VHH binders against L-malyl-CoA/beta-methylmalyl-CoA lyase (citE1). Designs and how they scored, part 21

Target 1, 346 residues: L-malyl-CoA/beta-methylmalyl-CoA lyase (citE1), of Haloarcula marismortui (q5v463)
Amino acid sequence: MTRLCRTFQTAPAAIPNDNSAKFLVSGLTSKGFQAPDWLVPDIEDGTAPSMKDEAVDNIIEHIPDHADDFAGDILPRVEWAYDDANARERGIEQVTRLAEAVGEELDGFVFPKVGRLDDVRDAAGVIADAERDAGLPEGTLEMAIILETAPGRSDLREICQYATDSRLSGLVFGPVDYTAELGGRTLDGERPRWDGLLEALSNETSAADIVAIGGPFDQLFHERAGVTYYNAEGYADQVAYEATIGIDGSWSLHPKQTEQANRIHMPTVEEMERDLHKIESFNEAKREGTGAVVVDGQMVDEATYKNFANTVKTVRAIDETHPAQTEAYYDDDLLARARDVELIFG
Short names: E, the ipSAE of ESMFold2; O, the ipSAE of ESMFold2 at other seeds; V2, 0.75 times the mean of E and O plus 0.25 times the DockQ between their complexes.

## First folded at step 8 (VHH; framework vhh_7pa5_2)

Design i2 (from h2 with S59Y; at its last look DockQ between E and O 0.83; V2 from the best seeds 0.68)
Fold by ESMFold2 at other seeds, look of step 8:
Structure i2 (fold): chain B 346 residues (1-346), chain A 125 residues (1-125)
Amino acid sequence: as target 1 above (346 residues)
Amino acid sequence: QVQLVESGGGMVQPGGSLRLSCAASGFTFSSYEMSWVRRAPGKGPEWVSTISSSGGSTYYADSVKGRFTISRDNAKNTLYLQMNSLKPEDTALYYCARGFTVYYRGTYRYGMDVWGQGTQVTVSS
């Protein structure tokens, strides 16, 4: 993994409130496990059409005060749509203004509703032009896209291949627009899960060594007897599924979801102890020259070993970026073993 | 660790008053909307009142309007419920609850995510 992104938190950059920057500032000042790895100030669907200019103004006003203290990356979502030239024109203006005013504090941009590869190339060109015009070094601003159109899905492999030598560093699933564009049916208010897309996304982004991020979980609350409760278990289930199929991060609509996703994307103490034991036992058996290795009644070959190694690699990536989190989450002995164990395969 | 601890419950005669308190710790209290919810014997939970993070907006269930007042002191991380003109039907276990608001696709959504253990209010002769 070349990039840590357990969480992709969109924060509306302007809302109809006397403090229109409320959610943007909350994201920028988040602490501990509520701090997302990627904060996404949202000019697009998170901000009403009449407030787009205010959203850009809010980003320009608030980012410089907070960016140096924010541990994660900051990537605004701008307007874009493969089939709407006016949306693209507004997105070009937004990228240009933001790169000029606060480009030194930003890490990149998120483009929604991309089409085929040529549309993705066009979006990358917008960033490249804005970098040059703002006097920023080439490659300062990365790009992520939201995979939420039929043409985008059709070109998924080609888009990921393009990413191997470009600023494109992440793909994010957008299920609402994707379902609508395919003409999918929503029976009893349930959105299709799109497991096949998510598995393809994990595969193609892994091949390109870029980040894959799952779609938002918008069944935010249950209601029972007139009382509205946060749907913690529903979000946790989606994040756990995404983690098990190799999706790198999860979309969050609020710091509460961010905290859940950040923790779920960390291996549990039990998973770490189990997998470290398997690796250590395998390594010892190999040093003694034993051919086939059976550990705790399970045959361990190279493929099985790599699954255990993925646990350790995940912890090491988090530990490199956020050692305070791993040191708080794991005891000293367990963490030292994860840091030091030799990964013969993987 | 997020904690909400209610106090101030007790036994009171009809027409009497009580003031409930909820001490909050382990989170930035001033960033969250707060609510009172009650559960009468043998019944499900019933929303009572909600107050915005700043305290500038308050909301009440019809059954308590004009009799109950929600307030907060952000400097002390404390939520209050002043309960006047109490009736036997107000007898319940009263919970303090933390909530949060999400603005998503043009709509504000609110829900509660953390609860206290409750404080018992009993209104009887």
Scores: ipSAE 0.637, ipTM 0.813, lowest interface PAE 1.3, mean pLDDT 90
Fold by ESMFold2, look of step 8:
Structure i2 (fold): chain B 346 residues (1-346), chain A 125 residues (1-125)
Amino acid sequence: as target 1 above (346 residues)
Amino acid sequence: QVQLVESGGGMVQPGGSLRLSCAASGFTFSSYEMSWVRRAPGKGPEWVSTISSSGGSTYYADSVKGRFTISRDNAKNTLYLQMNSLKPEDTALYYCARGFTVYYRGTYRYGMDVWGQGTQVTVSS
């Protein structure tokens, strides 16, 4: 069972503003359905080049104030690029500073623009060194990478195989840099969806039992006559597509997107009722006999039962981390059944 | 529940003044940019003015510059529009709107996601 990540919300860790930590603090103090499963304080592309040091300072200053009340995971995105040694040097410094100052409050780091497997191993080594130097237990800090380079895509299988016994726990698609590196074009405001990559990402991360996260949706607004409107339906369509092909989570650029993605990635009331009914019926039939059982015209054996159980396990994971969300989304009776049902085969 | 409620509209003669208010609830008002948008009879929406979350920056459509003043009171969760030297072409339904800004890859992008019911302003003889 992979870890919970319906939402990967990047939040610029510093912006050109008197309150440079505005978006970081907004993420850290998020409530209800705007609370992401993964908050990503963004030192990299979310922060201007002249403000990288301030971004690190803001993370160090604000995470201790809010971490106890933040339910999700916190993984800063540091600077990195397989083909830029200066970017890697800045990233090493950022990981080192953050692990030393707030490593007990962090869950890991996100590395952008990784190359082939050897570059991914190097990034993991940076975390391991910072962990030791900060006096943190081995394995305290996990790693996610952004798959957005030609070499990274070329080594996708090898990178996922490496993840099976390493700190690498998630892969995130970066379509903007990927399209640029391949020499692709964004025509008429529509970037390629890269369906082949997304299917491969879902496949290889599933084989490694790690999370796959889709790329950002940056067509944020409809514009008409100087009035701009949030493009809610466009984001919802992308998140639904990602869920359909087995991508575990979605990238969010704002709490509004996080709320949409959190809801779309929850089992629906209909899915919950269906799968709970099949589990409950199987459990009743199993108490009276042994073996496969037919429920509503479907044969249910141990393997099929585990699919129904995954729905319940997903809801339980969300409920444990964000009970306000499950209590708002499901009625009391349905949620109680999800919490209480015996999972004979898990 | 996020809610915006406008008030203060009415009928005035050309050259007159009105002050519109918008009461906000259900969200952290001080974290959002706020805008006024108007819709004249039979026309599409027209942006009027925007104010930053702190109140430190204000922006106006050319048609209202020098006549209208946007302001906010973050302690009262209230947005205001002071309208002076009103003209017949200012006749419209005026909406309070919540906006938000995303900083993404070096670019600020802004848009509106919540509107009120509007308050009618009529400027005529």
Scores: ipSAE 0.619, ipTM 0.801, lowest interface PAE 1.3, mean pLDDT 91
ESMFold2 (binder alone), look of step 8: mean pLDDT 85; pTM 0.834

Design i3 (from h2 with T107E; at its last look DockQ between E and O 0.86; V2 from the best seeds 0.68)
Fold by ESMFold2, look of step 8:
Formats: structure tokens, sequence, C-alpha cells
Structure i3 (fold): chain B 346 residues (1-346), chain A 125 residues (1-125)
């Protein structure tokens, strides 16, 4: 039942350009594997301070034209900061305006720079008030937060426990602001990867059955002699690492990153065949009265079965939202097995 | 499959002209910024020129300003480079490249992700 979010694509909601909504509309009209699971119209760090009102106006203007045709979810990132009351006031106004004007077309909001649990509860309350004022059913608008402050990291477990029965459905890592708050330094252009935080994030969000999303990869290009070219390999390496430690999705700054992350977060044909074989073999053994089975040198019990079942659940979630992607990616026979196999333990 | 195919290269004397073409397929050409990049013998790649997706903005390396003109025909999915007043130092393999722009941290950042095979231009005195 885990919510699908292979990709968290931020798109500036206003930029200094004759068409200030250029990147917002590009995200809303994205196609194929370049369509993110979560599109995040960005009022916060993606939009200059002088353009925040224009960013909100752009979202209100353009969302109705595209939301019904966009397969993923749309969650604007609003202003917020646990230690800045003015930022919180602007964020409250942004949530209120957006929920009233286009709340039926939105799926939720992303709150940056959250503090301890009480600050997260306050942000959730802002959404609840906006739902009520806009006449939306309770729970229509979900919440994701960006874990990028020392107090937020300190309360990570409590925040995830709160999420188990609330609108909080995702936590996103923000390494730039996190490093700055800890007084960290960017030497030779590289921040720490914060592997300990990422593991804790994966652990605590998994315990709460909510999504974990890694931080942005901003080494976008290599440069040589005035020639700049896309760093596809660097992004792929980060996304692959995130996937191997159980991070559910990756932050994307552009449709090229979204396409890479969408594909990397799909189980490979080899992984799917492996895990389907183990599930099918276990199901047969269970029906024959044996509780554990050795398949390809590995004992399969209920705990290990659930790992294989997660592969199938992931493909089913993608297939429900984006059947064209799964039909293009997997052979018909393999996809049919994924759709049909009984998951007796989940 | 995304593909860029250059043509129009050849041998020319100093002071001469050539027009390079790049046929694009497998993507929406009008949505992308396009560039010409060249590689002279024994040198690394050198950026020559870039044109915006609409064709409304162009930029050039100092070494070619006033002599080279980049253009595009979005209806024909074709990028062009008109090269006039050619010099021996313009001898290079010329590549067509697709690029894109990201607005991030208050700045526009541009980079290239797809390249053609190149077309050889030789300016022999």
Amino acid sequence: as target 1 above (346 residues)
Amino acid sequence: QVQLVESGGGMVQPGGSLRLSCAASGFTFSSYEMSWVRRAPGKGPEWVSTISSSGGSTSYADSVKGRFTISRDNAKNTLYLQMNSLKPEDTALYYCARGFTVYYRGEYRYGMDVWGQGTQVTVSS
C-alpha cells in the first residue's frame, strides 16, 4: 500500500523569463518516463523572493488546464521554516490561497525546513484549516516535509511515528540546508552524502509505511573547455545507491533526471523474474504443507517472502498509475505473472 | 531513438564558405536548445555556438563571431551553421549537440546530452 513516489521533481513556479511559468508547464505536460510520480511546483527555494506571488498565481492559472491529464501527484512546495515566523506566515497564506483556488486539483503540499514534531503538527494544522475553509473532505491534501534541520533530524523517529495515522506521507532529505545548519563546509564542491541520515530515514519511514525521498543531485554537468554536458552517470549512481538502501524515491531537478530515476526505481527484469520465481515456489510449498523452501540456495520464510512481495507490489503500483511504462518495460508474460501472482504474505 | 546527423563538411580554401546541416530525429526538436561544438586535431572539444529552442537567441565563441551564423528550422528539424571567411584554424570535426537548461539556485545552467557523429571541415591553404 505504499504510496508511489519514484521521483520528486521540483519545478520553479516562477522564473525571470517572459514566460515565468515555463518550467512549471513543462512539468505539467511531461510525457512517458519523463513524467514524475510527484511534481512539486516550487514556490520556495526554486522561486526568487520577488516572484513568490507570481509563482502562486502561475500555479492557480496552469494547474486546472493540466491536472486531469497528469498521471502523477501535484504537491507544491510552500514557504516554511521552524525558526522564521515570517516564512511560516507566508507559507500559511500560500497553502490557504492554493487550497481555495485549486485544492481539488492538488494532492498536497511540501513543507521545507521543519523543526521538531510540534512544528510538523503545526504545518499539518495549516493544511487541515485550509481544507476546511475550502470545503474539501478531510484528508484530501496530504503532506510531505523536507528533513533539513538539526531539530527535525533529532525528532525523526517521533515525526515518523506521528505519520502513521496522519496526513504526513513522505519525508524528503535536503542536504544543502542541513549541511548549512550544522555548520558544515562544502570543500572542493562536495557536501557529505550523510549516509547515516539516509539509513535512518529509510528505517524510520519504512516503520511508518511512508515514503522516503533522497536529496537533490546538483552536479548536473561536467565542463571541459567551455563545453558542458549532462552528468548522467553521477545521478544514476546516487539513485542506485538510494534504491539499494531502501530510499523509495529520488529528487529530480529536470525531466532527464526524472527519466533516469523512474527507470532505476523500477525492478529490473532479472529482479522481477528472480522474485516471482521465489514467490511462486514458496506458494506451491505452502499449499503442500511445507513452511520454508530453499530456492537457488536461499531459504525462503515469511520474512524473506515479504521482501520478494515488495518487488511485485512496486510493479503493481507503477502499473496502476502508468500502465504504458510497465507494458513498455516488461515482457507481456513477466508482467502478467506480476499482475496475477498471489501474495499470501505481504 | 534520438539521433543527430551532421552533413555539409568538406575541403575548402582559406576565405571560403561552408554550410553545415544537422538532421534531428527521435525527439521534439523545437523544445531543445542546440549547439555546435568542434574538435581540432590534437585538441579537446571547443564550443562554437548555441541557439535557443525558438531560434530567438544565439551566442558564439569569440573565435568565430562575425564569421559564423547558427540557425534552425523547427519545421524541418534541422540545425545549421553558416561558416564564412574560413581560416586554417577552423579545421576540425564539427558536432551537432542537443542541450537543455535548468534554473537552479538562482541561475540558468546549460548542458548537452546528445551528440552527432560529426562532419569534417578542412581549411587547406
Scores: ipSAE 0.638, ipTM 0.820, lowest interface PAE 1.3, mean pLDDT 90
Fold by ESMFold2 at other seeds, look of step 8:
Structure i3 (fold): chain B 346 residues (1-346), chain A 125 residues (1-125)
Amino acid sequence: as target 1 above (346 residues)
Amino acid sequence: QVQLVESGGGMVQPGGSLRLSCAASGFTFSSYEMSWVRRAPGKGPEWVSTISSSGGSTSYADSVKGRFTISRDNAKNTLYLQMNSLKPEDTALYYCARGFTVYYRGEYRYGMDVWGQGTQVTVSS
């Protein structure tokens, strides 16, 4: 099961506004390429401390009206911290209330600031208890965590190994809290990129076949000559880098970022044509009984074939969830080939 | 695909009036905040005015308050700037811009993401 998550869009579940649910509802009603694969109604850092109860109320009020029209997954981010028992108590209450009221409409929960493996197990236990109390089948609600603490980073391998046989389906990088936890510095508004962490994250989540998500890009706007405008190229560069090193998806703070990340994480037309050609040629040549085949001057064996197959599997996953996006992005012939080609090796 | 096309600029004497228009296409106009920005000869850009997506809230730079009026017609996908009592200092290339607001870490932040080509306003002495 390859879980689709090109985009992890946090949407504040309550803001200081006449319509406190404005951004939550905007996320739930998003259309086209602005629709995230994972919408994250955010009770935690996206919502002011005085508005946490209102955030939960907003989720309960608005999810039922919109969830069946929303194509992606919905995973609220609740309060949690490995080193703050009060935050954990509030998070437990939030999970319990949400599972009871709207658990059938949710896909899971996101836990921030997790510690070592035992803390991750405790968070998973909170979901399991809430499922039971709400009368939901075991395993209905999945879990994602935000890797943003020194203890969490220290146990990264163990946490990913635990995920192989549990409800934990995704790990998300949180650079702001991670930098603060390590005593790092933000120079000129620039945090370290933490390339070593991102590479380890990609490696360990790939080994566990779970989702890896990069951290937020909060340099949202340039200021040039006294005018502020959207930093489209900065976000695109970060998303492209994440895709290059095998991070499955990107954190989005707004539908504009979601649209960019959704597109960048799609296989390009050129990648699709290339990889489909390799697969089609291999399938035809395989009838000749060899274990390796040369296509276009490149040796193709089972391992190499699986790389080409990943392109097709990605497009199929997007197509199943968002057929309007794939139909707009690829021409009819190319998309039909992606839908129909036989994948001899997974 | 997203386009903003300004029009209505021209030459006018001091004390005169002009009405600028901005035709929007390729997006849901009524969902976006809109702004006017101007660039005088030899100067950097200057924010002029912003209007909310519904048209219910407006704001203006101090230099134009009481003289300029921003408005929008969401049925026609058009943004307007009525400029009265024009001064030589208003001579500039006027841009229409689409913007949006993000709430992040306890703060509202605003910025523009699409600009038009601009329309020239010249207030001749």
Scores: ipSAE 0.614, ipTM 0.790, lowest interface PAE 1.3, mean pLDDT 90
ESMFold2 (binder alone), look of step 8: mean pLDDT 84; pTM 0.819

Design i4 (from h2 with T50Y; at its last look DockQ between E and O 0.91; V2 from the best seeds 0.73)
Fold by ESMFold2 at other seeds, look of step 9:
Structure i4 (fold): chain B 346 residues (1-346), chain A 125 residues (1-125)
Amino acid sequence: as target 1 above (346 residues)
Amino acid sequence: QVQLVESGGGMVQPGGSLRLSCAASGFTFSSYEMSWVRRAPGKGPEWVSYISSSGGSTSYADSVKGRFTISRDNAKNTLYLQMNSLKPEDTALYYCARGFTVYYRGTYRYGMDVWGQGTQVTVSS
């Protein structure tokens, strides 16, 4: 089963505000469907250059107060760039400092702007060194990377193969920097969606049994006659497309987006009822000694059964991490069936 | 269920005053920024005023600045708009709106996601 990450929510770790940790604390205290599977305190692009040290300070100050109550994973995004030694040095310092101060409360780190496989190995080594120096058990801190450079895209297969035997657990697409590096253009405010990259990302991460996350949706608001309002449909459309092609989760810039993406990445009530019915019917036929079974006009064999079982496994994974979400989304009877049904293939 | 209900509209003479209220329910009111928006007969919506979640920061459209005051009472989950020195061009349906802010790539972006049904304000002699 692919690691759970319906939502990758970046939260600026410092902003120019009387309360510079405002968005970080909002993310750490999120509830219900606004609680992301991965919270990403953002030192990198989410924080102004003059505030990077304050961002690290804010994470150190606030994580211990909230981590035990936060159901998801917490992975700060540090500075890094395959082609900028100063950015890498700042990232090393940030990882080292965070692992020393709050490493027991963190789940890992997100590295932006990675290059070819060797650069990804170097980033993993930074985490390993910081883990050892902080006295943390090996493997305590995982790694996700943002695939947003030409060299990174060129080595996508190799990077995913490396993930099968390493701390690398997720790849996240960064369309803004990727478009810029390839010399792509944004016409009429519309950047390319890079469907080919997304499909390759889905394929290679699935082969490595790690998560794939789509890029941010920054057309946040419509404007009409001087009034701005939230672009709910635009984000929902992108998330639905990502789910359709097998991307595991979506990037969120705000708890409102997180709520939408969490719901869209859940099996619907209709899908759950359908697949539970097919599993239950197959299990009953198996107990009665019936061979291959036709359920609702579909022949069911082991391979077909596993498709239905995947729905239940997905709900169980969400339920284990966020029972408040599954209890709110599914009625009690349906959820009990999902929790209890025997998965004889799976 | 998120709900915003405006009240306090009515008819006033030019130069008069009126106080609008907006009762909020179904969400944590103190966590959201709020706005007033108006729609004059035959025209599109026009943003009127904004207030931060704490009430510490406010802003106004030029057409109402100095005459209108936005405020909120987070203990009562209520947004207010005090309108003074009313003019015929202030005649409109006034909406309470919930909004939020995103900080992204060095800038704040604000927009509204929930609206009330509106309360009518008519300024006429």
Scores: ipSAE 0.686, ipTM 0.849, lowest interface PAE 1.2, mean pLDDT 91
Fold by ESMFold2, look of step 9:
Structure i4 (fold): chain B 346 residues (1-346), chain A 125 residues (1-125)
Amino acid sequence: as target 1 above (346 residues)
Amino acid sequence: QVQLVESGGGMVQPGGSLRLSCAASGFTFSSYEMSWVRRAPGKGPEWVSYISSSGGSTSYADSVKGRFTISRDNAKNTLYLQMNSLKPEDTALYYCARGFTVYYRGTYRYGMDVWGQGTQVTVSS
């Protein structure tokens, strides 16, 4: 049931460069395991204050040329802040312009710095108004929010309850602004991991059947003797931890991070073989009139079957969106079994 | 298999010239930024030069500016370093390195993720 979002890749929609759309276009044209499940053209923190209008212009210019070939979802991050009316006004303008110009090519919007539930409802209303004004069917544009304020954290449960029957489909952790708002410290360049928040995020989003996404890993490089090195292991460790505690996806700042996170969030060959074997054995036993079967020391009944079915559903979702990834990752026989097996209990 | 292989090193007298090459394979070379890094005996690595993926933007360490020229041929998947007016201080193991740039919170950040085995350059009388 979980919406596919192994990766939430922000891409600055404008940068100070002769080609200001460089990273936006790179994201829109990404291939293989570097293709994120969610591409987030970033008007907010990824774009300088003087370039916000250019960022919107770049999205409008480039989305129509590439959206048909982009397999994932495209959700721009607009300006917003629960405590800054000017930021909210600019965000409303950005949503309105984008929905009118390219709303049919977008999947939704990401709102940063949300406050309590009423602020989240206000943001959802902005999208609803923009849909109506652009002539788009209700619900065309979804919403994700960045959980990065004390009021937002305080209302997390209420926000997730609201999400169960609204356009809110994902919550994303923003550790930099959250740490600053609580008055926390970044000693030796290391922010707290905020394990309590992450556990609560996983819990409340699971209860609402929406996506939970971890915060960015911005220690991209470390420096030794004046030379900079990509910190691949640090990112992999964070993504693995997020997967362990039930966070559905990871924030990526670059295609290298996207490739790592896509792979780490993918069911392993061993998990697939194990779970397919158990599903196939149960299906055979069910056809022969046996209601439960012990496979590899584990009883497989309807309740445990659904756990194994989730693995197959996840692979099918990846396969439908990114067949090149599944075809490269799994051998032909294993993938064919995943595609074909009957899921008696879903 | 991602691979960078340097060549063109050797011994040269002060004031001489050498041209280093780096053959890239196993990845889309034209999508990556490239650097040269050197390591002199008994010293840590020193960044030497950078070139953008298209070749349109270059930069150099102050110690080599005006003497060294980085270039690339994306059709041949090859990175070059032309080294002129060589000094004994340029003696080092020279590495080809693959990297990339991120723009994040108002800052361009660059770093390297793949390295070659290096080619030795020795400048002595």
Scores: ipSAE 0.659, ipTM 0.833, lowest interface PAE 1.3, mean pLDDT 91
ESMFold2, look of step 8: ipSAE 0.654; ipTM 0.822
ESMFold2 (binder alone), look of step 8: mean pLDDT 88; pTM 0.861
ESMFold2 at other seeds, look of step 8: ipSAE 0.670; ipTM 0.841
ESMFold2 (binder alone), look of step 9: mean pLDDT 87; pTM 0.858

Design i5 (from h2 with G111A; at its last look DockQ between E and O 0.75; V2 from the best seeds 0.00; counts 0 for: pae O 3.3 > 2)
Fold by ESMFold2 at other seeds, look of step 8:
Structure i5 (fold): chain B 346 residues (1-346), chain A 125 residues (1-125)
Amino acid sequence: as target 1 above (346 residues)
Amino acid sequence: QVQLVESGGGMVQPGGSLRLSCAASGFTFSSYEMSWVRRAPGKGPEWVSTISSSGGSTSYADSVKGRFTISRDNAKNTLYLQMNSLKPEDTALYYCARGFTVYYRGTYRYAMDVWGQGTQVTVSS
C-alpha cells in the first residue's frame, strides 16, 4: 500500500481551557518527526459534549492559518453513530459547516461508529452533498471510517468492496467501543487485542487497496512506585505488531506517539541498503537478458523483486510528503539511490 | 540518548537553603515540561514541582509551596529548584524528570517518561 498514513493523530478540537484550541494548533504546527501523515481534528470523543460547537468554530478559525504549511492530510472526525439519529444529524451539520467554511483546506472526514454498508453509503452521501453545496469539485473530500461496531465488522468485506470505487479511502479500528458493543470484559486487566479483526482488516483493505489503521493504545500510562509514567514501550510494541501484520498506520494521541509511530513505520537504513542492492543487481541482470540471479544467497526473480520494490515505494511516499524526515533519517547517497532506481516490477 | 543529571545536593541545617540543578541532554529541552520528584527515606516518590516548557506556568506540592521555586534556562538546557527554609522532612533524594500532559477522552493525564539519577538533600542538625 502506497497511500501514506503511518500516523493517524487525533487532536481535540476544543478542550476546557482559556486556549480551547491548544491541541488542535499544536497538531497543525507540528514539525519533523512529530508531524503526522493524517491530522484528525477531533469533534467527536476528543471533545466534550458541551463544546462541540466551539470545536467546529476552532477548526474554521485555525485551519486557514496553518493548512498551507502542514505537509500531511487534515481529516476532522465528526459525530456519527449508526444507531443514533441525533448523532448523525449533528454530524451532518458539522460536515456541512466545515466543507462550506474550510473545505478547500481539508482533505476529508472521519466517521466514527459506522454500521453496515448502507450506513457507510449514507455517510459518503453526506460528504457528497456538502461538496455540492460548497461548490467543491466532486471527490475533493475523502472519507475514512472507524470500524468499532458489530454491524460494521459484520459488513467489513462489503464495505471494503464499496471502497474500491468511492471516496472511502481508509478504515480505522476502534477497540474501546468495539469491545463495549460486543459486551467484552476487562476482567483480569486486559481488553482483547482482537487479532482476528486486525488480520481481517489488513486482508480486506489490501484487497481494496485502501488504508488500514490500528486503534489507539489505551494503556497510555501505568503507575509504579507512586508516580504516573507514560507507557512508551507499550505503544512501540503495539505499533511494531501492527506493522508486522500489514496494518498501514497507527493511531496517535500525542506528538510523542506520532514520532514513535512515524519512525517504526519507516524502512530501516539496513533494510533500504539491502533491498536497493538486490533491485540494482536484478536490473543489471535483466538488461543482460537474465530473468533471475543469486544475490547474497537469495534468488532474485520477478516475484521476490516486488518485495524489495515495496521498500522503495514506501520511502518514496514518505519523501514526497516529508522530505525533511527522509533527509534526516537516511544518508544522502542512500536516499538518492532510493529516489532514482528504476522499479521494473512494482 | 535522553539524559538528566542532577547536582547541588548536600547537607544543610534546618532553615537553610540549597539550589538544585538538572542538566539535560539528548532532546529538545525547550519542548518539554519538567518536574522535580523526591523520595524520602522509607517513603515512596513524591511529586514536588512542575514547570511548563516555556517556563510561564509552575505548580507545586502543598508541602513546599512558598519555600521552593522551580525555574529553567532553556538556553542552557538546565532545570533548577531553589529550596529555602528547609525542614528535616525535606530530606530526600531529589530527581529531575521529563514529563508531559496528555488529553484523552475528556481527561487530562500527567505523566513522566525520563528520570535522572538523583541528588541527595539532607536537612539535619
Scores: ipSAE 0.301, ipTM 0.589, lowest interface PAE 3.3, mean pLDDT 89
Fold by ESMFold2, look of step 8:
Structure i5 (fold): chain B 346 residues (1-346), chain A 125 residues (1-125)
Amino acid sequence: as target 1 above (346 residues)
Amino acid sequence: QVQLVESGGGMVQPGGSLRLSCAASGFTFSSYEMSWVRRAPGKGPEWVSTISSSGGSTSYADSVKGRFTISRDNAKNTLYLQMNSLKPEDTALYYCARGFTVYYRGTYRYAMDVWGQGTQVTVSS
């Protein structure tokens, strides 16, 4: 079953504002295509150093009020760094407090700045300890990590192999910290795209059947003559590229980015009609004992059938979590076919 | 389809008044902050006024403060700009814009993502 994560939306868990939880609550109450598949209440880089304790307090206060109505997954990003014991100590405290207070409402945690495999195992152990102390069943809380260090990149394959039989369910790229650690240059404000890393990330996470998520796009605005314009095209271009190379989801810094990424990561009507037709044709041929079917010049066998089935499984996963989105995006007949078709090879 | 349609522009004498309207459709109007932006002949865009999604908070450029009043009717999906004590310097194409506030890199930023086609206001003797 495909893990759904078209969008990984970070939301600062505390900001300088009379309502310091403003963006956390906005994420928790999101509707329609602005609802992320993964909401990430952000204690780490999204929250000012002086407000980290308030960020934890805000998560504890607001999650119970909203979690039952939030359709996606909720995974706070805690503090962590492979080379900073104080950051790790604060992260351990954050995981411990959150698991105890709201662990039944959370789906897991996101760990930034992980190092080699042993550091990833240590982070997983923090979650395991917090589960036990909170009385939660083992494996209840998942883990995602941000691949943004040289040691992490160096151990990418080993980390993904570990993920195959552990709570680690997703890897997220962090280009800013990665560039800084490698001593990379940022010319004219343009960060390297790191295509080689993204391709390796897609490959190794696919081998482990876990989620790959691209890094944030922080060129949010065009500024001209004192007027600020939203850069919709720039984000759409990055998300489309990520989808093209097999990255499962995209990092979102704002509900507008979430809406764009959610739509771009959905199968198009054309893709769904094509793949449903191929599945339906194969199913009919199998019932008649024919064995193989040529559709639109393509032979359909078990391997190619599974590719078409992935389209349907993706739509079903979105539909189960966000039926308002699928009902708005597909016509009733097409959606009914996607919901009902038998997947002989699944 | 998200759409903003301005109306109410025209020619008026200095010291006169004019009320602009902006009809919004294709989105949940009450969820968005809204702005007026103007473009005088031969000049770039100039922010005029912004109103919060609920209508409870307003802000104005110094050049129009005290003379212009932004308002909204969320039941009618309509944004308004009441312009009083008009001056020749207020002559411009006035645009309605949908916007939002984001917390980004430690600061609050306001940005606009949808624009109308504008309505012309001309203040001349």
Scores: ipSAE 0.314, ipTM 0.651, lowest interface PAE 3.1, mean pLDDT 89
ESMFold2 (binder alone), look of step 8: mean pLDDT 85; pTM 0.833

